# VHH binders against Type II restriction enzyme BgcI specificity subunit S.BcgI (bcgIB), part 30

Target 1, 341 residues: Type II restriction enzyme BgcI specificity subunit S.BcgI (bcgIB), of Heyndrickxia coagulans (Weizmannia coagulans) (q07606)
Amino acid sequence: MNNLIKYSTFLISDLFDVVIGKTIDGNKAQRNENGTPYITRKATRNGFEFMIDGEKEKLYSGKLPVITIGNETSKPFVQEFHFFTGTKVNICIPKLDLNRNHLLYITTMIENATKMFSYSYTINSTRLKSLKILLPIKGEEPDWDYMNTYISKILSNMEKNFDVQQNDGVSDLRSLKDLSWSQFKMDEIFSINSGVRLTKADMKPGNIPFIGATDSNNGITEFTSSTNASFDGNVLGVNYNGSVVENFYHPYKAVFSDDVKRLKLKNYPNNKHVLLFMKVVILQQKVKYAYGYKFNATRMKEQIILLPTKADGTPDYEFMEQYMMRMENKVVGRTTEKEAD

## First folded at step 7 (VHH)

Design m57 (framework vhh_8emy_2)
Fold by ESMFold2-Fast, scan of step 7:
Structure m57 (fold): chain B 341 residues (1-341), chain A 123 residues (1-123)
Amino acid sequence: as target 1 above (341 residues)
Amino acid sequence: QVQLQESGGGLVQPGSSLRLSCAASGFTFSSYWMHWVRQAPGKGPEWVSSISSGGGYTYYATSVKGRFSISRDNPSKTLYLQMNSLRPEDSAVYYCARDTEFDYLGYEYFDYRGQGTQVTVSS
């Protein structure tokens, strides 16, 4: 193997100013859906808890993007919007003008360096400042161009598997209002297979996405060369623990956490557009889980969803496909118009 | 057996243009991202440019952005680098490199490279 890239170790304090966010206690936070993000030490949902109102003096309103990392969880997240912080949240402010892709690369290196810390351990600002991470170098400095390109490659490869071009062959123009809808149990529609436990300690480095029960980054939490019985692709990954009911279409092959169920259509070719229609239908169930409804394997199989149906009472998969192709065309048309400006 | 063969280098004056080519064989060229990397005497290798497997996405080092253009022809299994407005600091051996699927965060970003082609820009 011809290794053309060199690596070196850097201190977090050489690359970032590390500060503690000005705390707003969660018990005293004023919730407002039109407010500002409230970031906590939470290890899920990008650290995001809810939107709040708060005093300007407690708002992080400095340089963006930044990395946040909770003392007890040691989980780093990239923040692209100004935010308030809960208790024990570190903010890593880049000394250089770094973009989102640079920081995403850095968050993975921080996770690799801090995997020895657990919830029972504290990664305070002093420890974080002295943390060493491994980065590609150009001369004696971090190779920022390389990091940006690497993350862009990963993201574009995932995006490339989604057909974002205008879809030809759209002929079904029926409105959702003009359709007959019927109830179906999910196990009548999908084959449902569990993910398989794979701990971070057992993961070897690689380029295969690892899908966890999170609602950020399309469910991707790690990249690995380690595989197990969950290795699969062209599926809808549905969280049944963690960020319950959140789901993502995965056109690429990936390894799935035991907190994620992999869904494929039983009676129709497993394609992107039908699965994206199903994504929206499944997400409509999120409201009932907010009331303490426990989503488990038995309940996922028995979960009732409403689908457009043909006159014979079977799901109208052709309509679902055509509808989503048409919606995608609407989005692509908007993007094309903006680029023309 | 994977093979990559660069050509098109030479001695040119500052402000000149060169087009480098890389002929690939022994693998499914259309399935891999491809890269250009250069190495000047006494310096480590420097990544120059990348292109996606289908050619729809291109990336450039800040030092060459706006001057260099990467492209590929999948039917002929050839990678190109069009170099315009060449500067003395562009003098280096240029290598064609195949992307790897084996590393996690680019510990080994490229798994194969060619023998290189020398570009010299006169001072």
Scores: ipSAE 0.000, ipTM 0.216, lowest interface PAE 17.8, mean pLDDT 75

Design m61 (framework vhh_8emy_2)
Fold by ESMFold2-Fast, scan of step 7:
Structure m61 (fold): chain B 341 residues (1-341), chain A 125 residues (1-125)
Amino acid sequence: as target 1 above (341 residues)
Amino acid sequence: QVQLQESGGGLVQPGSSLRLSCAASGFTFSSYWMHWVRQAPGKGPEWVSSISSGGGYTYYATSVKGRFSISRDNPSKTLYLQMNSLRPEDSAVYYCARDETEFDYAGYDEYFDYRGQGTQVTVSS
C-alpha cells in the first residue's frame, strides 16, 4: 500500500553542492585516447563525448559518484569517474556519502521535477539549487536505506543473467586451447539492428527497462512505460557509442537507445549460452575502442571476431553453447546451496 | 492462431527408429527457423534440433548428433525428425517449436515463442 511510505520535498541545495564545471569549449577540446572523459550537456551516452587533454585546474577531481546535468537537456547522469566538462554542465556533489543506487533514485526524482522545463528553458545552477524533489522519509530525513533497496530490487528483478537450472546436458569438455579458430565478420554471424531514439521528454515512467550505452546495471539507465520500434528481447545489446563494446544479454523485453545495437544469431538458434560466449569475444575488442573511437554500424558489421570453427569452416556453435553451460554450472555450483544466481 | 501439431510418437524397443512430424498453420512457415524440444518426466525441457527457414542449416544437441536428422517441407508446411538408434534416455514428450519473433522474449529454457501439444516417445524393452 502507498499509505505505508511517507514522502516529503527536499531542495537539491539541501542534499548537494551544485557547481558549474570549469568549461572547455568543444571546438577547443584536444582529443587524446590516453586522456580524461569529457562530459557535455548532451542528453545521451551518459553525457560522454570523448577523451581529452585539459588543464588540471579545469578537471573535476572531487568526490565520486556525482550527478551531472546539462543546462539545455536537464537530463541527469551519474558519473563514477573524474571528468572535464563542456559548456553549461552542472555538477551535483552529494553532501552525504551516497552510493550509485542513491544517486540513481535521485536522478529519477530530478527528472520527475524537471518535466516542466522544455527546450525553451534551461536548468541553470540557480534553478537547480531551488529545485524541490519528492523523497521517501524516515523521521524528517530522506530514507536512504529505502532508496538503496528499491533500486537494488528493481535492478535484480529486471536482470535475468543466469539460468537457475543446472545444465545436465554438458558432454563437450574441450578447452579453448584445443580448438581451431577462424575469422568472421560480425555481420556474417549476427543480424544487427539499431535501437531507436527515445528522449527523456518522451519517456513516461514505468517498469520496462530502457537500455543505454553504459557499462553498469546491465545497461539499464531508466524504467519506462513508453515503447517504440526498438522494443525487443532475447538479444545481445552492444554499445557502439559511450561505453563502446560493452554488451549485455537481455532475456527480458526492453526499449533500446539509438546508441545500442541489438544482435541476434543468423545461423544458429538465438540462445543465451551462445550469446554469452559472444559477449566475451566482443568484449575482447574493448581496449581497441576504449578511448571514444567511432564504432558506427559499418564498423560493427565489418568487425572481425575470432570464433571456434568446425572442420567445414563454420562456427562451432555447439562448442560455444557447451562451454558456457560448463562455466554457468561452475558459477552456480560454487555460489549456491540455497539459491542460484 | 499459430498451431503446431506433432505426430509419430509411440512405444518402441531400444535400437528402433521413429519419424516425427509437425504440421504447422497460422503463420508463414517458410520464414521461420523450426525446432524440436523434448521433456522427460521430472526434467526440464531439452533442445534437440533446429533447422533454418530454407533448410540449408541444421543443428543437433550432442546427445542426439549422428542419430537424429531434422528436415522440413515448406510447400506442405511440415517439420520432420527422423530418430534412429533410439535409447531409453530418448523417452520424452517431443514438441515442435517455432523460433521467436522480433519482439518475443524467450529465455534459454523458453527459447521458442510457440510450442505444440507434443507427441510421446517411449523407448522400453
Scores: ipSAE 0.000, ipTM 0.146, lowest interface PAE 19.4, mean pLDDT 74

Design m65 (framework vhh_8emy_2)
Fold by ESMFold2-Fast, scan of step 7:
Structure m65 (fold): chain B 341 residues (1-341), chain A 125 residues (1-125)
Amino acid sequence: as target 1 above (341 residues)
Amino acid sequence: QVQLQESGGGLVQPGSSLRLSCAASGFTFSSYWMHWVRQAPGKGPEWVSSISSGGGYTYYATSVKGRFSISRDNPSKTLYLQMNSLRPEDSAVYYCARDETEFEYLGYTESFDYRGQGTQVTVSS
């Protein structure tokens, strides 16, 4: 089943014309309850501030629906009505005739793309035009029918209170022996960023985990209130020195030692279960390095890993996610049985 | 009685090519991953390349990728290493090695049960 869905990356500029709204400053906005929506860079209420009267030349009266994104918040919203814009609001106008469901799918992919590449990511029209998002494909084009159906199903399920799907999410029952495997360089799969040195003497006490190159306690060596450029979360922390190839998934925000590399997926939403699958794959390298091979002597980005592969030769991320969900379910089941005893 | 015997080494100039062979006996060759490992004087062993039991998957050390090609002929029980664009730093004794088990399904890994006597490769002007 999952083998039937192919994905590819698309630039926002390939799918949308990106413009900055003709700004009406908040101080010049004349409120009118019978007026036109005023959309700002707010991260809440769909960007909506209030209704205003404004100059006709400042009105966005073009194609609908569109996506709006504020520069500082990077939060995308679908707009279904004509509107005026406040300062620093980008408007993404689809090049094709896309409906609300298509744009809702796209907003999710924009959010995922910004989270994958930087936690301090700020958007502007130049960055937005160059942003890559992952979409399902049919041939070499986005699979708009799939996106529409997917969102329609999600909305229908939300109405039905998800009662029938609360503990599911597992549909791929293939075993590891049923798969085709292919080799990939780690830099084809991951963005790889170094931790930053922070000495114990420079650490102030606090509640933020500090991650060192250890094989114990999920890599946590200290708790601190001190932060630096390594402050990050939803990453796979891989030891580059010390306990080489040992690695841990960190769902929380933490500060990382310069002995730890932070890995995030390049071409798939940075998913907990996929990263946990990658943990097992990377640990297989431990046998190799037990024979005197130095992980730190070979650049991590050039290392080869073997991954389950779809018919098109790309990694089967959907299988990796489903497989690890099944493994997690087995662990949870065992824990529940032990609690009952 | 597992036996691995390498051949094809020699003295060559930088930029030259060599093809190494490894003749295997005493086990079901087609059921094992096979590897090439090298060791220069005064250095520890360095993994060079691996090939799956059926030949469908190949892996290379970063230092040799694009220059070396590993292959096998299961009917004749022979492993090969085609070495192109040889450099002075490729000078070493090259060993054929048998994996402990097949590791096709859980990512790239290597462990070695047996290795041969080796064949000397010297790259100098």
Scores: ipSAE 0.000, ipTM 0.130, lowest interface PAE 15.7, mean pLDDT 74

Design m69 (from m20 with V99D T109E T110D E111L Y112S; framework vhh_8emy_2)
Fold by ESMFold2-Fast, scan of step 7:
Structure m69 (fold): chain B 341 residues (1-341), chain A 126 residues (1-126)
Amino acid sequence: as target 1 above (341 residues)
Amino acid sequence: QVQLQESGGGLVQPGSSLRLSCAASGFTFSSYWMHWVRQAPGKGPEWVSSISSGGGYTYYATSVKGRFSISRDNPSKTLYLQMNSLRPEDSAVYYCARDETEFDYLGYEDLSFDYRGQGTQVTVSS
């Protein structure tokens, strides 16, 4: 179909030359605020540790931008400046001239691929070269224009979501490690309502988003003036007829296809932050569905999810809300402050 | 204090079976996903299998799927790995691990094991 995006798998080694950075150990690193970035295997701050002076033969001074991935963290980052590397950092150098948005899309696909192998502890150069990632295609080749446009829209949407959203009511500072977690069926947590079929032939042009079973563009496949019983908003839209379990929070009103379930909280105010917490929890089921398990209406209702629980055994919705508000404040801070030098 | 103690390893011939056990203490075992991870000499750790807190959902590395079976007994706080049709490439130290996940707003998660046992050696003769 013309409204569906086709995907294919590609080896990292087909798209990138993978090399290991020439290591500068911490005891040999000379800190200099006017120096060159030192990229380590850390999973935060783009892998950036500090600025250093180093031996020129150990400097990555090749093509930019590139992706770096630490062996132990498996977290990919886009690097836009030349850099030195710490212990066991892989550098993925594109074979084509790819921009930052292309590489940001690919980092997401690398994360998805490593996540599908559930708790992959280490990715070395050999494993990384043989890693297969799922990319949109145009003919037999990756659809680079699509990837660029997709990331551009995501960045625009992120900016809109943080326009004036610093949360002043954060008081719960507990970490995920401080919590008890328990099993809940999704139908205990959510009211689950189906979308309603609306064919392209019956769809009139307009300004209402139409949400299809896609993993791109926040689920939006069309804009219409046609409505039906699925017209709804402030919901988590979850794809149920596939094995991918992709889901999106829709704060606006939209029309939902019969391949998308609309989820709202049953026992807590249908709060944006709690739904965003639930988005991440539901996505943790991707590993299960990647190995051939179908996610259908019956299985969605009976699907077990793990949630933080209070001493009385009920979900700790107040924690989920506070945690996501705190995380949102961190993202606002990153957006308003200059990124790592 | 969190403790994980593995047992059941040994030296076996190809095609044999072994059952590994992990005794857990110092935490609410029934609240955590549990994992088996293995490490062969000169190799990095390799994830083998995961089980949900209630035991209803299990996941396996492609290399062991159909041959290994993960299970748990929450009342006794014990995790198991039944290994069938063992191959020389299954030779490794096997570790019981407790899940550790942290999430941020961007969907970033750090998948590391916050506690791992001492390990039990499995050697399949080559």
Scores: ipSAE 0.000, ipTM 0.119, lowest interface PAE 16.5, mean pLDDT 74

Design m73 (framework vhh_8emy_2)
Fold by ESMFold2-Fast, scan of step 7:
Parts: sequence; C-alpha cells; structure tokens
Structure m73 (fold): chain B 341 residues (1-341), chain A 125 residues (1-125)
Amino acid sequence: as target 1 above (341 residues)
Amino acid sequence: QVQLQESGGGLVQPGSSLRLSCAASGFTFSSYWMHWVRQAPGKGPEWVSSISSGGGYTYYATSVKGRFSISRDNPSKTLYLQMNSLRPEDSAVYYCARDYTEFDYLGYTESFDYRGQGTQVTVSS
C-alpha cells in the first residue's frame, strides 16, 4: 500500500506576521539605478518596478525571505532582498526560519486558496490573516522537509530545461575511448581571477546574483545591486574555500566572493558546453583538497588536468563541446523520465 | 493581457493520436520560444517540448521523442503538439507556456512567465 501524504489547513496568521508595507507613492518615487528595490501591487516581475531612494523609516529591512501580496492582484511573490513598498502591499513575515523553497510552496497554496474568490474580491490584511491554506503535515505540524524537497526538484528541472539549446544533429560522435589524452596545467587552459570581498553590511539589495563558496543553489547566496571588480559572466566559478573544487557555470553576470575563483578559457571562446566538460574534469580533484588542503590560486594554476587532444597537441575543444551537448540532452531526458515515474 | 488557451485533449485508447492547439494573444507571439508542459495528478510539472520563435529549432523530452512533434503558425498565433502512439503514461493536463527569455536574477522563480488553463489528455482502454 502507498503511504499517502496527509494535509491539514493552517491560517496564514498561524505561520506569518502580516503587516502592510509603509507606502511610497509611485508619483513621488525617486528613481536611482544604485538604490533599493521598489515593490508594488503589480502581478508581474515579482512585484518589482525599479530601484529608488527612500526614507529609511519606510524601508522593509526585517527578516528575509518574505512573501509580498498586493491587495488588488492577490498574487504572492517571494522577496529575498530588502525593499520599499508602493500602495497596499502586504508583507508576510514567517514566524519560523523558512527558506525560499518553503515560501515558494506556500505561494502556490495561497494562489490556490485565493483563486476560489470572485473577480470582484479584493484581499486585504484582515482577509489574508484569516485565509486558510492546505499544507502537507508530519504529525500535527507542516512537513517543511517535504515542501523543500518538492520545490527543489521542480526548480532544478525547470532551470535545466530553460538552458537547453541544440542544432540539427551532432556531427562529432567519437567516444572517449577514441581520443588521445594529454596533461595540461590549469593556467595553460584558463585565466584564473579571484572574486572580490563584499561584506553583507556593504551589500545593497538588488537583482544581481552574489556567488559564494557553497555547493547548493548554483553557488548563489544573495542578490545585490552592489558591484566590484569581480562583476563578470560566462565563467566557471570554482570554490577555493568552503565546498572546495565544487564549481558552477554562470551564463549570467554575477558578483563573486573572494572564496570563488573565476575561470575563462584562454584559447577558445567561453562556451557553456566546454566549461561544463571542464567542470567534470576539475571535480575529479575533490578528494585531494579535503581535510584542510586549500585549492588556492597557486595550487590551482599548477593543477594538472587530462584533456582530449588533437594530433597537433592542443586541446580538442570542438570535441568537448559536442560531447557535452550529447550528455546534457541525455541527462535532461533521464531527469524528465524519472519525474514521470 | 497575455492569454494562452489550450484545446484538443480527450479520452483515447493506447496507440491513438491527438493534436493539441494553443491560441495565444496579448503579446508578439513570433518573438517568443514556446513550450508544452504536462502535469499528472499528484505529480509535479514535466517539460515535454520546446520550439524556437521562428520554428527552426525543436526539443523533446526523452519520454516523447519520436512520438510527439511540436510546431507553430506565427501568422495565426497558434502552437501545436502532435501526439502519436499515445501510452497510459502520457495521461496528464497539458499546458502551453511562454518562455521567459531574460533570466530572473531573483532566483529563477519562473522559467515560463505565463501558462494557460490546460487541456486534459486521458489514455485508457
């Protein structure tokens, strides 16, 4: 027999403190590219309008992440950075330490509950506090682990699918066994640049990913409008400290912690698939850098990696690209097939 | 206002074919990649197929490759999914979705910024 997940109803007021944001009128908002996010009651773009300057007294600078909901639209959004609010924006502040995935699950359940209302219905803070949502339970409490795992799987699959591109046919069908392999030092292959220190206290809220030395969420730990000399994109970010040798390809522009090294190919355009091939090769070194052995700039430069090589002794970048295109399609297909089970 | 309206679902026997349609309005259809996503009861959404804005590039989930064909007609603002050799495992609500081509740096909350109401496909003898 299958064990079915049990559900129970919870009031929003049982899970969140609900407050109205301190309003800045859009007509009087002072736009500034280096300012703070301005969140309105709009049903698109996560509620975000633009960056503004505003009085500190009107800034939401409390616990993050939170959910925002406009009175007229009733569309919930997760906010991961501090913000100013426009007219009639509710802020739902979790009573427990909940992460982004927990709140994304809850936004879905809030939407399901509010879709039962007529088109003339307007949500307000009093009605929102009284709203009941269905959540999975473990014992008598919400099953937070289930919610986190469920959303993590969905977001991982959606993110991978968003990145998928191919041309008609793959022209290079050689196997790894058909290739010559040669030793290269990483500094022969990559320019290696450090990230640049940016403290949380110096970090202004915004939409640019901040990449830390973690092995989760593609290395993304914060979102900021603050930039420095590490602001870069189309790179392989390799952890120097923390989760050493863990590495992620960043197609978007981001700001990188001084615990992350940014790698770009010296003799080939930075191509997603070539960098993903390099990711696997570098990850083979993980055991070597355990137990306090740091993957610093000097050791990274001198690190030997094995790469497929053309007859002239240079790396076969074209093969790496073709091979990883094939493997990406296979992995995406297998993940989709597993979800169908 | 962006709107996507799916149609063409129904109850069919294994081995049968169905053609799904999605009528789009409120945006420049020819400028966006389009997707088909399905969701079976009690399961999360599963990506099925994608098509480029001009129709030159198509992609399929491994589970449907060789059986399903995605196409679009930009003048009529319609997306299609031709489903052949249907299996019980294909039973789901099928959704048409518009691609979100700009990464949302707020943490990729939506890969598809709009989707329709869905059309039910049931494959059963």
Scores: ipSAE 0.000, ipTM 0.112, lowest interface PAE 19.1, mean pLDDT 74

Design q54 (framework vhh_6qgx_2)
Fold by ESMFold2-Fast, scan of step 7:
Structure q54 (fold): chain B 341 residues (1-341), chain A 125 residues (1-125)
Amino acid sequence: as target 1 above (341 residues)
Amino acid sequence: QVQLVESGGGLVQAGGSLRLSCAASGFTFSSYWMAWFRRAPGKEREFVAAISGSGGYTFYTDSVKGRFTISRDHAKNTVSLQMNSLRPEDTAVYYCARDELEFDYLGYTEAFDVWGQGTRVTVSA
C-alpha cells in the first residue's frame, strides 16, 4: 500500500480464451423459474434475463467464474453459475485460476478501456481479443494479490456500511395493478446535487470509487484517493450527460463526475429498496430522451415521474419498499407461499 | 413460443380510419408494456404509441396525438391501434413490439425483444 503502484497493459487474449456463446434466440427461449440462467447482451442485472430450459449442447457448462460481454453494449459481467446465452454474447474464460474478486477488478479495467470509444463502437470477439487493459504489476506480471485484496476491501466496506441480506419482513403483497398512480416532479421527491469535475491530472490512485456518466460497472470508471464536494454515499447516481437517464444505486462512499447527479429522498428514509424502485421509474424515461428531449439540470428537476400514491395523494413509499424487498427475495432464490403457486 | 401477430392493415383514403390489432401469445401479457412502431419506405423505424401492462398509461408521438388511440384487451391478449383522420404521411408498415422489461406500470425502454412481422397501411391522397 505504501509503494507507488505500477501498471502495464495486457491483451484480453493473453489472460482469457474468448468464445462466442451458442445462441438461443429470445423468441425461442422456454421460460422456467426452476431452469438455468439466460444471459443476454443487456446492460443491466448482470446480463441476466430470466431462467430457461434449453438444449444441453448450447449450455455454457465450462470453467467458472467467467466474464460475459455483449457485442453492442460492451458491458462486462462476472458469471458464477452455468448459463445459456442470447445473441452475440462473448464469454471470456480465464487461462489462470482466477476468483470472483480478480474478475471484478478486470471488469472495471475493461470498462475503462472501452469508455475511450464512441457510442457507435461495437465490441466483437476479434476486437475484444485485441483489447488492451491496464493492470497493476508485480515484476512484469499482473499483481493478482493486489487485485484480490483491493476488491475484497471494497466489498467488505460495502457490506459493513449497508448490510446486504435477504428480507423476511415482507407483508405487503399488492400487485402494481392494485395501485393508484400520480405525477410528481423529480425535485418534489429528491434532493438533487451535482457531481464535481475531477480531472485525470488531479485524480490520485486509491480506494474510493469514481462515478462517471457510463452505463456499465455501476458507473465506476476509476478508483481514487482524491476527494471533493461530491463525496457522498447511499445515493442514486443519475446520468444527465453521456448515457442519459442510466442510473445506479451507490451504497458506498464515492466521488461523482460533474456529468452525474446524486439523488436522495426528501420525505422518506433514504433506503436501498425505495431507491431501486426509483431506478426503474427513472430508467423508463429513456424513451422520452430518444425523441429529442434534452436531459440537463433544469429538465431533471422538472421531469415528471409516475409513482404509486396513497389516497391522500402522497407517494406510497411503503409499497415501493415492500415491492422491491419482495423482488429481491425472489431473485436470491426465496419464494413466498403465494408466489410458489 | 413467444409470438406477436399483427392484422388490420390495408388501403384507405386520406381522412379515413383503420384499426390495427396485435395478438400476443407465449408470455404473461399483462406484465409488459406494448408498443406500435412504423417504417415508411426509405425511412427509419419510428415510434408511434405505447401502452402499459395495466392499460392505465399511454405514450404517443406528437404527429399522431389526438388522431390515434392505443388500447389493450387482457381477456383476448391483444393490443389495438385505432387510427383516425389518416394522412398520406401515415403510410408505413406498422409493427407491434414487446418491451424487454417485465414491468407493467410505466413507459417502455428502447430495447424491444419481440417484434411482429408487420402490417401494411397505405393512405392515398
Scores: ipSAE 0.000, ipTM 0.136, lowest interface PAE 15.8, mean pLDDT 75

Design q58 (framework vhh_6qgx_2)
Fold by ESMFold2-Fast, scan of step 7:
Structure q58 (fold): chain B 341 residues (1-341), chain A 125 residues (1-125)
Amino acid sequence: as target 1 above (341 residues)
Amino acid sequence: QVQLVESGGGLVQAGGSLRLSCAASGFTFSSYWMAWFRRAPGKEREFVAAISGSGGYTFYTDSVKGRFTISRDHAKNTVSLQMNSLRPEDTAVYYCAREGTEFDYLGYTDAFDYWGQGTRVTVSA
């Protein structure tokens, strides 16, 4: 009754040519808003730092899309536009004609494989070439149709409730520096509910995303028909084990691991932009929770966060919403400009 | 435009002190959180300390609490890390960072996304 997907291992070097980007040091980078993406070894924002001008000899202008991976972070990202690279960035150029969805699937498998490397070990081009990743197979070949369909399903589930269009309702133009900030405990701002344990043995295949304490694929590790008391949506899922304080907005309904806390605003409607503002604020607490602290229930409730505040001492939720709408508009506009080039 | 330049690293004996400085330019300094991270040989960047734009709120990793002090000077656009009672385990390249202000198309940003080139601290036994 179950169509179990068969998997096999493939070397990165069998699927990709692995090269080191021709580096531009940050000190030598000439910033230009209308320039070309500058990709570094950072573990967030797709590796993107800012737009720069640079010599064409240092531009990655080859086949697209590609995967980039920093030597230190081992975090893979799909790049759909030509880019310059900072120091120690590996570029994985597909040997086959693979689309964005194929590469997004492969980034998840690379992350799973590179979790074997601790922070005391760095990925490099030699290690990356010899890395084995687990892929679904059809006969003896990777099942590219399955990979494409799997990612299309994830993106479709995200898109149904996640509007990435220009936000025409922007009227608040204040910057973060124009605001009064005040301290709030997280339990003053959020209702905080634990996920509920659901073992892989108890999971039946289905269409509901299962959210684990990972930093890839928006936290989605499985799709299931099994539900429990954690079944929820329109929440910020915050990891307190594994990738501690990493968090994702889930506009769709999902089942949440007991390693993930589900956060909803107490005194404001849960909406994409306010929760994404809160994502940034919570990620800034990563600084505090690195190395010695875990984001457990007691510490999360008592955690102090700084929020923009109205004259009456309450959080300025309307500013948070407007600010994130503005930032989204800027980023979406840049993507459109690059497509025109 | 945004530049962060670290200085003050060097070789010091265990129990000694060093003061690291980060000169910031290209932005309104007093409006942004600033942080120090370090990378020991063969390790990823580890958080050390952070200070709010106003200087009123600070964070430290447990291993440096009571030994290191982060501060900022708005007149000089510098953030400093006073490192006392240094241990061989503090040996690392130390990096200055500024809080992130740019978002990807999904609204995600790094907590800290501007980084200096680093300054080397070696603590001998």
Scores: ipSAE 0.000, ipTM 0.126, lowest interface PAE 16.3, mean pLDDT 75

Design q62 (framework vhh_6qgx_2)
Fold by ESMFold2-Fast, scan of step 7:
Structure q62 (fold): chain B 341 residues (1-341), chain A 125 residues (1-125)
Amino acid sequence: as target 1 above (341 residues)
Amino acid sequence: QVQLVESGGGLVQAGGSLRLSCAASGFTFSSYWMAWFRRAPGKEREFVAAISGSGGYTFYTDSVKGRFTISRDHAKNTVSLQMNSLRPEDTAVYYCARDETEFDWLGYTESFDYWGQGTRVTVSA
């Protein structure tokens, strides 16, 4: 017998207590990298702005996990640690003991419900309380087991293909100002390979990302079933024409324009976190490239970058990896860094 | 336990053909991308061909396009590489590999978790 999934509509107020976070003005926020997360109305980075010290009475220290939603962006995020809030942040506190996977499912349904509104749509506590979301049911109640297993499957697939897992192996807590820095040519650090020309006329529709020399959508300009010798993944794609020096990490398989160079580490295991550190370092060079000046292969190879170095004068790749893992953990709502084993 | 075992290598004259096979066990074969790599004497390992779990997508390095064909047999849990119009520069040890990507969409390149022992192909001039 086939089990047909049935759905019903629920009000957010049926499932959550909705409150407005007690505001800390950004001008009064005392930044402290060892402090508490400051969650704002921003639609990116899980709502996370930076770590702060703040007044105890302004801290959300209640039940976890919860959902936060900024009024002007309507973007829901799951928060797993206590936090301070900026202006106009709603907190949805579950009435039942729900886990992260339940709340991730709910955030998807909230997004689906809010996406039907115009660009000017804002969500306040009154609108949020009356918002209807569609959930799978078991009898007359939400099917929490289904939601949990559905998200668990999605996250498992994403971890294999996109590496969205929070990093538990952080042990290096050094700051950037505590490091020695030295000059390296990019060709000492990276293998640099060109993309290969593929015109729109030669592209067949499909599911493979095509990476062009643009500064938007992670460089993705098309999706195609057509491939060539540029088919590659786990690379840093750096624009050589167009939006010069803009660069993106591509964990997935993609086809790369001849306007994009593909970079991989020569002397360290090629990994996401070191490449994301390199992304920021390379972006610092864009002021050197004015109208009409291209970051061509010869200039890219000879480009000097500053990297943290070990006492032996080699790049401190372990620090770069740990630093970016630490930054990623803060973005996804982790505040305490764990020792290795 | 995942195992990949290659066979079908040998000596062939330029212009000839060989069919390599990779027997896979210990995992849900149809769910994983499979690939062939080769390493020529004194050179680094290079990508040759890949096939999605469903068999719906195939990819080749430019130097073998039109000459080599990758395929899979779900009933036998095998990946095959049909090599036609062989050239002396195709001389290498050929390795079967399983991509860490379990699904046909948005998988990794260079993220291979299991490798076979290799099978030797020698193409005489």
Scores: ipSAE 0.000, ipTM 0.095, lowest interface PAE 21.8, mean pLDDT 75

